# VH-VL binders against LIM domain-containing protein F (limF), part 19

Target 1, 197 residues: LIM domain-containing protein F (limF), of Dictyostelium discoideum (Social amoeba) (q86i44)
Amino acid sequence: MSGQNILKCKKCQLEITNKIITNHNSDTFHEQCFVCKLCSTPISDPYFTDKETGDFYCAKCEVIRNDQSKPLRESLGFCSLCYKYFRQNEDILTIDLERYHIGCLKCTICKKGINNEKYYREKMTSKLSNYCCEDCFEKVDKCNGCNSMTLGQTLLAMGKNYHANCFKCFKCSEIIKPNSPYSINKQTNTPSCQKCN
Below, E stands for the ipSAE of ESMFold2; O stands for the ipSAE of OpenDDE; V2 stands for 0.75 times the mean of E and O plus 0.25 times the DockQ between their complexes.

## First folded at step 10 (VH-VL; framework fv_pozelimab)

Design y04 (from x04 with light chain A50D; at its last look DockQ between E and O 0.33; V2 from the best seeds 0.00; counts 0 for: pae E 8.4 > 2)
Fold by OpenDDE, look of step 10:
Structure y04 (fold): chain C 197 residues (1-197), chain A 118 residues (1-118), chain B 107 residues (1-107)
Amino acid sequence: as target 1 above (197 residues)
Amino acid sequence: QVQLQESGPGLVKPSETLSLTCTVSGGSIDDYYWTWIRQPPGKGLEWIGRIYYSGSTNYNPSLKSRATISVDTSKNQFSLKLSSVTAADTAVYYCARADYLGYYFDYWGQGTLVTVSS
Amino acid sequence: AIQMTQSPSSLSASVGDRVTITCRASQGIDNDLGWYQQKPGKAPKLLIYDASTLQSGVPSRFAGRGSGTDFTLTISSLQPEDFATYYCLQDYDYPLTFGQGTKVEIK
């Protein structure tokens, strides 16, 4: 019939006679045409369009596509310590979500590589964690506050080592900052902040 | 400073196993990759393989089926075994220390000539 | 395996000359290239790593340049002790592979 606006699919350029999918650009598609190029799943927001081919990608497949488009070295990732990209056939140590060259991850104490499955880590706030091998763990001094190993910078007070955040006033439990004045109870050998003195 | 010294027989019969040891002195074996490289007389250099002190190895595919590299941290040594040798395996064999990532070789042994002959 | 091709295979030069050796990789290797010097009867010596980083103790007359597939080693003023064979080494991928060498001879 003359005068009916024929809707065409933007993807295949054929007439749409069934369900019409309309995207955010007001383009119309067949239901089967508005699918992910990789997984063939119907597209939902958010989705991505290849500018060259016009193909659609779901969010999940877009990530895959991006990875595939990266140079090989970049796609392999990089070491969390030295930040160098991994090379093919390199030995990589994975701890949790972090990856390391085997030659990069070393015990903070003995400087030998962390090669064993059994290791200890000291989580730091601003830097990567320090690691300690099993052999050194028993020899490492423990924080008098939290009783965990001290690998990084520590505060020495009353003949004992403390993590910075573990040196607290015995009375009010507030952290005593380095170089802040504090008093020591001679009977209990506990520190008290200036406010509690 | 770190020193490396190759040792082993200079003559090996065909089909036998070439065995070399590299002794490291002046430093610990515990923090580096260690590698074997060979050079046939009058020819270029060929990388054989490497080992990390933890025992992780990587070999040249051309030699993988025949080459075995091992490390003995207690003796501060690492070794190369090459099985089923032929005349083509005649070469000066070098042991070398690589950096902590195994990329470049900063210390070398003086090399030892191994001749394969009947 | 990645192939490394050096050019020239040999060259003659005089003391004081500027010498340039080229190494070409069969594929891109970023800056993962080292240069070694070998004298007769001696083990190779590391000169340059990461394409352009001079190894400690190596004279400044040695310079490495390049990235990707084409690399150069330059000796700005050849000295008597520089007559040797030079090798490039790629460490981009395993197996590590050397160039065939460039012999620098006295003219």
Scores: ipSAE 0.569, ipTM 0.827, lowest interface PAE 1.0, mean pLDDT 90
Fold by ESMFold2, look of step 10:
Structure y04 (fold): chain C 197 residues (1-197), chain A 118 residues (1-118), chain B 107 residues (1-107)
Amino acid sequence: as target 1 above (197 residues)
Amino acid sequence: QVQLQESGPGLVKPSETLSLTCTVSGGSIDDYYWTWIRQPPGKGLEWIGRIYYSGSTNYNPSLKSRATISVDTSKNQFSLKLSSVTAADTAVYYCARADYLGYYFDYWGQGTLVTVSS
Amino acid sequence: AIQMTQSPSSLSASVGDRVTITCRASQGIDNDLGWYQQKPGKAPKLLIYDASTLQSGVPSRFAGRGSGTDFTLTISSLQPEDFATYYCLQDYDYPLTFGQGTKVEIK
C-alpha cells in the first residue's frame, strides 16, 4: 500500500492490509471489526452502535439488547424505527411491508405523527431517516439530483443543493464525494469526475 | 412546562351523560396519547381509556361502551363522555399524558370530582 | 383482563425504615410495569417505568425489580415525604390495570 493513502479501521485505528469493509458513511473497517458484538455475524444494514463502547449490533441483537423480556415478546416482531419489540395490543402502523409504532413515524419538520398519510423519506444512515409529511414537503428545499427533500447533511455543488449520494458524474454516474475534484462542462452544465475528464 | 386541566360539571344526575374536557397548555397535544383515569372516593385507580392525538382509541371494557373519548387538536383539548351514569360513576376524574407508546403517565391534571346524585 | 394484586394493602413504618411493596400479575407481563405514588388530595406521580427504570427527578432511594409476574418496589430509607399510597400498573395489554394500592403510613 506504499505510495497510497493508508486505510485505517475506524473501530481499532490499525492499518487495513486485507479485505476492506465500508459502511454507509464510507468509514472503513477490518472484516473482523465490523461484526455484531452479541452474535458475531457480519454487520449489514440496519445496524446500531453503542456510543460509549463503539460496539456494533445487528438489528436482531439490538432488539434483544433493548428489551429485558425477549423470550415472551419475540414473536410479535419489532418496530422498524425504534427496533423495540411490539407489546401486546399496540397500535401498529404498516406502510410498504414495514411495521411501526403509530407514534414513532414523525415528520422531521412539524413533528406530527405520520399515520397512513403520504410521506417522504430521506435516508441518512443505515438506521436513521428524515421523514416529511405532505404539507411540509411543499415548503422544503429539494435535492437537484433526485428532487426529494434535503433535511439532512447536503452539499452545495454548482450553486445547487444535493444529497451526498445524488451528485454524480454525468459520464459514468459515479458519486462525486464532497471535496473530491470534478470538472464542469459549461455548455451543458454537467459535472464530470476526475476519472472522466 | 406541560400542564393539564380538567373542566366540566361537578354534579351530574343519574342516567345523564358526564362530559369532561382536558385542556393542554405549555405543549402540543400532537404526538402523544391522552388518557382518562378515575378514582372513586377512598378507592383505587381505574383506567377508562385513551386516545392517540390522531383519533385512535382504546377503552376499558368494564365501562360497557358507555365511554367516548375525543380529541380536538386545533383547541389542544381532549374530552370524555360517559353516558347513562349511576352513583357508581362518582369519582375524581384525571386526565393524563402518555408517551408516544401510550404506556407511561408522565403528566396528570389535578383531577376533578364528579358526583352522580339526584 | 390482567389482575394486579399488591401486598400488603397497608403498612406502618418509621422514617429510615426499608419498605418493600410487592405486585403480582395474574399472567406474565414481561417488564411492562410502572409504579406510581399518590399523596392525599393529589394526582398520582410516576416513579418507575419498565419495572426498574427510575423516572427523571425521582430520588434514588426508590428501586423497582422484577419481571414476568412478580415485581417489587423498595424504598431503601423511608423519608417523611414518602408516606403515601403506591400503585403498580401493568401496560402489557389492554385494559391497563392498576393494583389496588398500598398505603404507607407513619407508625
Scores: ipSAE 0.012, ipTM 0.514, lowest interface PAE 8.4, mean pLDDT 82
ESMFold2 (binder alone), look of step 10: mean pLDDT 92; pTM 0.943

Design y05 (from x04 with heavy chain D99P; at its last look DockQ between E and O 0.16; V2 from the best seeds 0.00; counts 0 for: pae E 4.2 > 2, placed apart)
Fold by ESMFold2, look of step 10:
Structure y05 (fold): chain C 197 residues (1-197), chain A 118 residues (1-118), chain B 107 residues (1-107)
Amino acid sequence: as target 1 above (197 residues)
Amino acid sequence: QVQLQESGPGLVKPSETLSLTCTVSGGSIDDYYWTWIRQPPGKGLEWIGRIYYSGSTNYNPSLKSRATISVDTSKNQFSLKLSSVTAADTAVYYCARAPYLGYYFDYWGQGTLVTVSS
Amino acid sequence: AIQMTQSPSSLSASVGDRVTITCRASQGIDNDLGWYQQKPGKAPKLLIYAASTLQSGVPSRFAGRGSGTDFTLTISSLQPEDFATYYCLQDYDYPLTFGQGTKVEIK
């Protein structure tokens, strides 16, 4: 090692009179100043710098230090659709008890992202729903049983659209399942299941 | 094929506002994340921030107080304004597309050098 | 912010060499890492996303490996067009951050 040139340590700003350590930015340091903040071992590649404090961390200690901070990021929770954790200060969409990235929920018809503006929801299960934006709501077929939109599977019966659970026997009010046989009373234009024929 | 092109003044005076526009052609701006990234001459890349086509933004905290990203879906464009510029803001500015959830950049503009100098 | 540190900062290599570039994150980032190639005067080009998935149109001599904090980009047989600067990018959390770059030069 050479002390031919007297340089200042970037960390402590004092002269370097002995061994000189140089980093990839051509900054110079005392040997004792270019060490890991947590374990005091000499820095070698790879290493990490805290840009606010100027402290250095070896790879092992940086993992340990960030692992202690990991609950902060993961405590923000994750998207109920894609299951990726939310980023810091990210806008989220909350519907009931479910949380989503604003870009994860899309209109079933036009595939544009659903935001906090006006939207319509078709619940299918406790965890599965279809969504529709306002523009597409005006264009979507309506169920002739309940007069609500149909975004999922559409049952076409008697020339009309129905939810699967909204096409019911006129006499007993039981659901006529898709592809199940039924009769039509031509005078009243009403369906009847096989049991009620 | 989607193409991105940056436009704006190449020379900006200190303390003024840097203003850039990215024009998207060959595809729609809808339903994507749109990003600004810069690179000082001879240096590495710095993420400035992004906008979702519906208007939601996130910024690099180092630039949050000075940067504004906006989108004009009718013109298929998005823009960056960076206020109170100094010589440290001299860089090549890139616009880029991130497909889903703001992950990875699949399309980039060619870049435009903006020099901040008296 | 998550710091990404690349190693080496530069290297000199010959056509046909196997080249390995390392990228290390200051915390776990799962597989949310991309690799980008940049030639002088050009925009960066996406090579690999999700740590190991090769982007369409990228030659198979490029391979990405790793998860968590330690990632590598390997070029199995360096070609004349591969002399460039390579950047890793974490997209796990905001702000998105690049490594400082690795310049691959002709020996």
Scores: ipSAE 0.189, ipTM 0.640, lowest interface PAE 4.2, mean pLDDT 83
Fold by OpenDDE, look of step 10:
Structure y05 (fold): chain C 197 residues (1-197), chain A 118 residues (1-118), chain B 107 residues (1-107)
Amino acid sequence: as target 1 above (197 residues)
Amino acid sequence: QVQLQESGPGLVKPSETLSLTCTVSGGSIDDYYWTWIRQPPGKGLEWIGRIYYSGSTNYNPSLKSRATISVDTSKNQFSLKLSSVTAADTAVYYCARAPYLGYYFDYWGQGTLVTVSS
Amino acid sequence: AIQMTQSPSSLSASVGDRVTITCRASQGIDNDLGWYQQKPGKAPKLLIYAASTLQSGVPSRFAGRGSGTDFTLTISSLQPEDFATYYCLQDYDYPLTFGQGTKVEIK
């Protein structure tokens, strides 16, 4: 399993030969393709995708768009997930010091609403995290590297799931990047990077 | 194709409690605000209140002291109780569905007439 | 509570006519307005939400416009099935409130 897979950009559909950007949906992009439609800045924080056009918007520009659409509404803050401004007397859920519309925070697995009683969070590189309800938690695969739940992007290797940053060379402990060649020790069933094999 | 259906007694005596149930079929009760609206004969529409599937409620202040809305997700139903009814509460009562970010009513029941009379 | 005032209360029109109904809010409500159609003995039907977004399945002859306090529903060419009572609804603040309705009758 040391072969290289060809990755394609979800935006332009061309092969990615350089830096790979991966979003929370496990879609891959060119670095230049993963930019905000309004400000053309590379997206590093929570971002939003227009379902009709497929365009990306950074959190800042999304707030601006929302504000422009509601010029008479007094700002009461905004949802940490959708960045829409809260309405007067709107039902708000507060989790981890962040506020959400009551229907915005969903379990990644069963898609039911998360409540503030019991939940599990998979931290992502961005502020957009994946959440899991208590009912689904025990059913979710765990990362073979860190033993935490895998909700978002995962790497399947040697029949086991890994977070991207948790798949490491057994010898040097360096992260083996997706689609990078690696060797498997057949006796120990551990991966070794190209430098160490 | 979600369907809503109101059920309950069509006649209630003054000072008693009006009780209605809305049964939802063809879809989950999750992710929506379930709403009660009424319309007196020959008059306009009045919003009574709504409930989210998780149990959060909002009521019209004019009815808040008398109205109670509840939800039973296991039965895919939500209910309205209106206490201390008078002739002024005679109306066609509608249940309706609203998206949690839309606040418009995209699906309605056919309505049920409740008459308050001795 | 926010008051919604519709005008006119009733109007007579013929098939093919352009019909305009107005709804005015007692205060600014951004674009948080919906339009509903109700026929006798039937539940209201959603036509437009967010002031100008046409609900799926609604004919394109229906159009909503406006923001702030003044809103309009326009039927570009009245059809026989369009004779009904129309209501506006604000969802800017609680309680949600309807206009008093506009009855569109056949001339």
Scores: ipSAE 0.382, ipTM 0.725, lowest interface PAE 1.6, mean pLDDT 88
ESMFold2 (binder alone), look of step 10: mean pLDDT 92; pTM 0.944

## First folded at step 12 (VH-VL; framework fv_pozelimab)

Design a01 (from u01 with heavy chain Y99D D100Y; at its last look DockQ between E and O 0.27; V2 from the best seeds 0.00; counts 0 for: pae E 9.3 > 2)
Fold by ESMFold2, look of step 12:
Structure a01 (fold): chain C 197 residues (1-197), chain A 118 residues (1-118), chain B 107 residues (1-107)
Amino acid sequence: as target 1 above (197 residues)
Amino acid sequence: QVQLQESGPGLVKPSETLSLTCTVSGGSIDDYYWTWIRQPPGKGLEWIGYIYYSGSTNYNPSLKSRATISVDTSKNQFSLKLSSVTAADTAVYYCARADYLGYYFDYWGQGTLVTVSS
Amino acid sequence: AIQMTQSPSSLSASVGDRVTITCRASQGIDNDLGWYQQKPGKAPKLLIYAASTLQSGVPSRFAGRGSGTDFTLTISSLQPEDFATYYCLQDYDYPLTFGQGTKVEIK
């Protein structure tokens, strides 16, 4: 409307109708637009700007960005966990063709490094796994659907732990998704999905 | 305001083990490369090696057979042991912190002189 | 190991002079180079990382340049507090290696 003072975000060029973030040059931004490109945290001093793209980087992510811009090291590949390029002559840990810095791979439970210790693995996807050290393995809960270990985030259902894909309707064997409604047959202590009620 | 402080014996006899501890205060020990660097009197700097707080280590090949770096996260400390020392190991020993994203040492201890003499 | 060669090994200069120190790597190291200042009896202090980025609190008279194998540290107007020994450090590959140092002395 004519006669209103409309501020535009310098990053996205759209109107700012809520909280206004101002930098050293008095440029104005949406709160969500003045964030680090790599980690999405709000920008505070010191920060860096890519002059070609206008993207912002916090101090720690500027170090990562500088590392990733090093073409002599690009052919060595990068860690599957932290995505930093490997250095030449660096010892690395390889598991199922995934490569990691020594010490980047940690027990999901205790967060200690998986270095020289026996470990146990739970695949989450073709490219992601959870790991468990031997000490924590002795204490880990089992899935009540498949009776295998659970390391990551579990589905709690009927007072018991399940893998996300292991809590199934007793009647049709379809997965009962997290937060989906289901019924319990108290005589058999078995779950049924909405469809099979 | 991170501070690093070396401690340990200032005099070590030849063939014995040099043992130093670095105490970290004012900051977390995690996510950093905790490093030992030495400087013989009147000479340049030599990188000894590091430990990443989760246990990963790397050593200068010149010292690899004799050096062990360890970390005690409960005490916010890391340590250097250098076995079978000789007079050539006489130096000021520094502990230093490297950013886990790069290897520039932003915080250093004040250094401790270790003399190897019989 | 990557050898880092500094030049000169020492120099003598007056307050206000422009000082240039060179560091050469035995192989390409991209911009993985830091500059450190050390005064007698004290620990080294980081001046510059990534070849040209000044550490917080370092005066703007310090400038780093270079990439690949050849790097320079320049002090545009030498001050009394700048008389020290300067070291370059490569952080491209293990083992990390320092140059042998350049001592900047008052003339």
Scores: ipSAE 0.006, ipTM 0.516, lowest interface PAE 9.3, mean pLDDT 82
Fold by OpenDDE, look of step 12:
Order: structure tokens, then C-alpha cells, then sequence
Structure a01 (fold): chain C 197 residues (1-197), chain A 118 residues (1-118), chain B 107 residues (1-107)
């Protein structure tokens, strides 16, 4: 394979032959390599890198790791995105009962700050959300499962994008996990899990 | 490379309004805190305030009633207005770019001297 | 407003000397402190942020230490280009406030 640009994982330095994860710096990773060192959860923005070890930490685990600032976070409050405590009398943004540095909350699409009254939220987990500004909303693809915008990681199936939790068996309504076998009904274009086949 | 340049009158009469503009080149004015800082001759530095590119502002309480910072993204500029000036407002005025959280100033203009005199 | 007090106000030193400047906050400011260098007729230049993080391009002879209320800037071996006025800046509380400055002069 002389002459082909081999994609290497920035973490382990090995060739990536499967799913490629790309961070905001355009670094590429194995899916299993781009995980939090403490909780082993796939990394999403914002995340932190230990400069000595190169290990990744999610925002939640970073807070734990930096527990020396716990009193300040409790006293001053903290950003729901970067988890840094607020400066006293700092101008902050409050959205959906969460507080943010005005410089932290960015549109997932255009990377500009979410500072206007109109925004859209994609809830990925109980603690993870993506946001989209009004200008970008119409350009964002919608989940075929829930019809809401897809800003984060999606599953492509049958030519359509799905949130991971929205790709469900048509028969039993259970979530079909990524890389799990499923069948497609060609007439209805709906997925069925292996148990229901 | 990002560069900042202050512009405006070097002389202002007492009770008038000081008006300065900072022009940013070599980069977009988007996604940063843009700050004004002043230094009276032979004295230390005083933080005036900042504006985030989206329009959010924060001012030094000592100047809040007189200071107005604005941003024009289309011109890649931000400005300072200081009303009702006195001799105490004579200073070199600097515009600066802060980091994405507005805490540290990594780029500065060269500064412009504004003298308040009759 | 948080008051920042630098010491000394001025000092004389020779090339090669170890120089230490201190900055004291009127209250705890965690590590929310920066150090700036200013030469005559020039704008301040960022040297250190977050109390101890060296800004990119700044020589390693500069070092910041401290947390809470007491901070230090150390120049391990003073160079000719280091004669300047140095300022600490707290960003723990708004308004941001500078120390009064420390002038490092040639002996």
C-alpha cells in the first residue's frame, strides 16, 4: 500500500482501519482510543488532555481530577460545559437552567457563540447536549427516528441519519446498537433487530 | 498574525467624550473578548472593560457610568466611548484581545495617548 | 475590588542575576493571576497566566509560582532585554485589577 496516506491514531500511533474519530484539531483516533481515562466514556467536547500522559478526560471526570477547585465551584458556580468555576461578577449565559461562560457555549455547526435568544438543543445524554444557532438550524439534518436535529454522532442506516438511541427495532422498539446485526424490510424500509427476524 | 491598532483624537476637551476605535487585522473579531485598558503617564494599568464579539459587555465599576464599548463585526472593529472626561482621563489607551474566556490578554495594540486639556 | 500589591516597587540588578518579584492579593484568588512585561513606550506583553503557565514564546527563565494570595515571578538569569516593568493581574474577580508594577533596572 505504498503511496496511500495511512491514517494513524494520534493516541496509540497505530493505523486506523475501522471507524475514525476526528477531534477539533483534525487529529484522528480509534473509537476505543478517544475515551475518558477515568470513566471510559467516549470523548465529546469539551474534553481535557493530560499533557504528560496524553490521556483524555471528559469534563465530568476533569472536575473530579481537579477537586482542589471544588470549594470555588460550589461557591461561585461553574460552567456546565467546561466545568471551570465562574469568576466573581463574570458575565455568564443561562440556558435551559444551565450556566455557561459566554465564550464556551458554541454552535456545533458554525462554532460561533450561542448568545441569542433563539437556539436549538439536542440532548444526547442526561449530561450532554449540543446546541445549534438559529442560522444553522435549517441546514442541520434531522434524525429519522425522532425528527429532531442531529448535531452529534449519528448512525447512518438506510441512507438516513439516526441518533444512537433512536435507531430502534420496528417490531420490538428496542434500540439497535451500533454494529449490531439488523435486517431491513425492503417494503417498509424499517429495521428489525436480530431477535425479531 | 493578529494585530490591533488604536485610532482616535489625541486631544479631548474637558466634559467632552473620548472616542477611540480599535481595528483588528490578521484575524476575525469573532469568538473573543475585546478589551480596553488605559495607563496614565508614569502610572500603572487600569482595566476599563470588555466586549464579547456578540455584544456582551463588562465594565470597571469606576468607569461604568461613563464608558461604552461597542463592536462592529462587519468592520472588524470595536470602540470605546468615555463621556465627561477630565484631566484624570489623560492616559495611553490600549486595546487588547483576551482569550476565549476573557481572562488573559495575548495581543495588544501599540496604545494611543489621549490628553484631556482645555 | 481586589487589590494587588507588588514588591518591591523597583529593584536594581545585573545581567545574570536571579530576580524575584512578589504579588499579594487582598483576598484569595486561587491561581487566577497573570504576569505582564512592559517596556518603555510599548504595550504590556503576557508572560505567564494561570499563575504558573508560561505563555508561548516566553523564555523558560521566567517562572510563576503561587496560589491563594501570594505569588512570585522569578527570572532565573536576568538578560539585557528583561529590564522592564512587570505587572501582575488578577482575573478572579471583576473588575480586573493590576498590581502597581515593579521596575527592574540595570545596576
Amino acid sequence: as target 1 above (197 residues)
Amino acid sequence: QVQLQESGPGLVKPSETLSLTCTVSGGSIDDYYWTWIRQPPGKGLEWIGYIYYSGSTNYNPSLKSRATISVDTSKNQFSLKLSSVTAADTAVYYCARADYLGYYFDYWGQGTLVTVSS
Amino acid sequence: AIQMTQSPSSLSASVGDRVTITCRASQGIDNDLGWYQQKPGKAPKLLIYAASTLQSGVPSRFAGRGSGTDFTLTISSLQPEDFATYYCLQDYDYPLTFGQGTKVEIK
Scores: ipSAE 0.374, ipTM 0.726, lowest interface PAE 1.5, mean pLDDT 89
ESMFold2 (binder alone), look of step 12: mean pLDDT 92; pTM 0.941

Design a02 (from x04 with light chain A50Y; at its last look DockQ between E and O 0.15; V2 from the best seeds 0.00; counts 0 for: pae E 6.8 > 2, placed apart)
Fold by OpenDDE, look of step 12:
Structure a02 (fold): chain C 197 residues (1-197), chain A 118 residues (1-118), chain B 107 residues (1-107)
Amino acid sequence: as target 1 above (197 residues)
Amino acid sequence: QVQLQESGPGLVKPSETLSLTCTVSGGSIDDYYWTWIRQPPGKGLEWIGRIYYSGSTNYNPSLKSRATISVDTSKNQFSLKLSSVTAADTAVYYCARADYLGYYFDYWGQGTLVTVSS
Amino acid sequence: AIQMTQSPSSLSASVGDRVTITCRASQGIDNDLGWYQQKPGKAPKLLIYYASTLQSGVPSRFAGRGSGTDFTLTISSLQPEDFATYYCLQDYDYPLTFGQGTKVEIK
């Protein structure tokens, strides 16, 4: 019984060799596998699983999938975070041409509400952004690739954090995907993809 | 578990200002809307107003000119002031916590009776 | 302000009875309705929000239905602890407004 138990991802059925994500059912996943199908954000409770496809959906994207209030959402507008339509006379915040419930837009670090005065934005995808208040900005770790703040999931390599799209081969500049093999030049401390090795 | 408790004078004279404080325990005042609701004896419920922990407020138009709600995050409290009170302001006053969007009230204080009388 | 009208204002029922309370909005409020229970000398308690979602810890004998202007709260089998006054609340528009209440009394 002393053998290393091989953990497999419930989604892809492959071995997990790095970070393990465990859900409330004690199922284990790759970090890359336990993400929302629509927005690619890491899944947190509550989340939904499509019974047919097995795909995961975050709460906000589930609202989109099961939108029973599409007419209201179109007429009144909707929050860019939770995708719920704005009710009449509701307090909203407008940032970067997007509208939010004031209770939705929070600093990723300190959880204080973001206001229009000063904020920092980390764009993770075309549809997903994290925000940081001014107070927390100086304390946030920066991506070794782009030197921008890292608020969401990062890849740790060579003792440094990277945005997923910022971890690139030093030789060919292609993105090294998570769990892909790479080598490190010991002299320059730079990564090289398998193709360039 | 989150608990709310109203405090303040139970008797206020006409034309004076009613002042109540709601103390929140068992959780942070951050991240939620906080609301005042009142109920005259033997009558229904009336929404007075709300405040977000950041200070954003909404009031019932019927009371807007007289009502002021404030929040003190350092003390984990929020307060209600109602000026120029009359007998019509006699009621049990409740403080309540709303969700992060302010849509429903999941935790309530026990309520405090405020009587307006000369 | 949006007017909320409950019916009936009061009703008498026995333990085990099915009870239905109606709430009507003066305009469409989508599913932005909550139901609260209040016992004498106590604060209201949240039962249902979003018209049909049960609050955690609320017995399954409570059910909310409706959208638009007409909403119902149903107690499938009335229990002794269910004798109380029930209020609907709209949160579609400010000011938030309650129905006048429905008192459920013992027959």
Scores: ipSAE 0.389, ipTM 0.724, lowest interface PAE 1.5, mean pLDDT 89
Fold by ESMFold2, look of step 12:
Structure a02 (fold): chain C 197 residues (1-197), chain A 118 residues (1-118), chain B 107 residues (1-107)
Amino acid sequence: as target 1 above (197 residues)
Amino acid sequence: QVQLQESGPGLVKPSETLSLTCTVSGGSIDDYYWTWIRQPPGKGLEWIGRIYYSGSTNYNPSLKSRATISVDTSKNQFSLKLSSVTAADTAVYYCARADYLGYYFDYWGQGTLVTVSS
Amino acid sequence: AIQMTQSPSSLSASVGDRVTITCRASQGIDNDLGWYQQKPGKAPKLLIYYASTLQSGVPSRFAGRGSGTDFTLTISSLQPEDFATYYCLQDYDYPLTFGQGTKVEIK
């Protein structure tokens, strides 16, 4: 049996005079130096190394250590459509203080992502909108009540397109529902609900 | 069904620029992320970077100073340039498609070996 | 960068065996993990995305499990065509990183 030569611990760079621990790269360590920094248990595979300090971490403690560093990713915020957190240095589309991945908003007509700064919006509710790219905007019909584009479901009334909330009685301004009867003043071409006929 | 094909020189001299093109057929490159991945002979896979079809890029920090990915939507192609190559850049280079979020690579090219030697 | 550690580095198994490959992330990555199969001389092929969703055309004997840091690919009944190297990939944050691979050899 050959005797032990003077070996130096890669962790502390001091002589090893007791049990020699060898890792998968053939580096040598004191037994007390090849332990997890957080829990002090002997290192076994798999283990992790902090490149800045040279400290070792067992798999369990690496997760604990990195959980405290996870807030940076989450501080970048999340997409308002898919709810995935943004990656570092990812391009983000911002509309009305809401943030989206570049490709998450789609043109309602062609389904291409809204990925440039030219787009058109149709508000459907206070919190829901349809979007349209410039190319498709050239082809869409207008609401005859408000003269804005119609991308979503439309009401056909008096031979013309309307948003559901834009077909109103001329006399009382109440919305005329899609399947509700109404009268037409042929001289003015205006609708009246049953109440105002 | 979409298909990807790498093309470019198989031999590059040290210090020169490696240049590869990926041609997309059977589909449009619109609305996807297009990636370059490499594999040194007998070793694992390394992500180089990606480009969204509109031009937005992200790179592996280890290669960021040397790598440039570009897209030509009119030719349905995207490319990789890797400057100042050394023998360490010898690898099989793959192009791949990912969805707009970059979740997974559903289509890959066959790969092209690029050898860097003097 | 998020480090992905696969275990084992290689294994040998017989046709019909249940094979399990483990992938561990150096931090939580939710379910942002894919599994890829690579046969010698060929490009990788996507098997599993979102940790557990089977890609179209992949046999049902492949199953992915896990969330957070610990993930497993299982082949419930190993077939001769399953000889390959398997890679996990995280796409939680840039740079995207692969595990070192697990070589599966069929006896």
Scores: ipSAE 0.019, ipTM 0.556, lowest interface PAE 6.8, mean pLDDT 82
ESMFold2 (binder alone), look of step 12: mean pLDDT 92; pTM 0.943

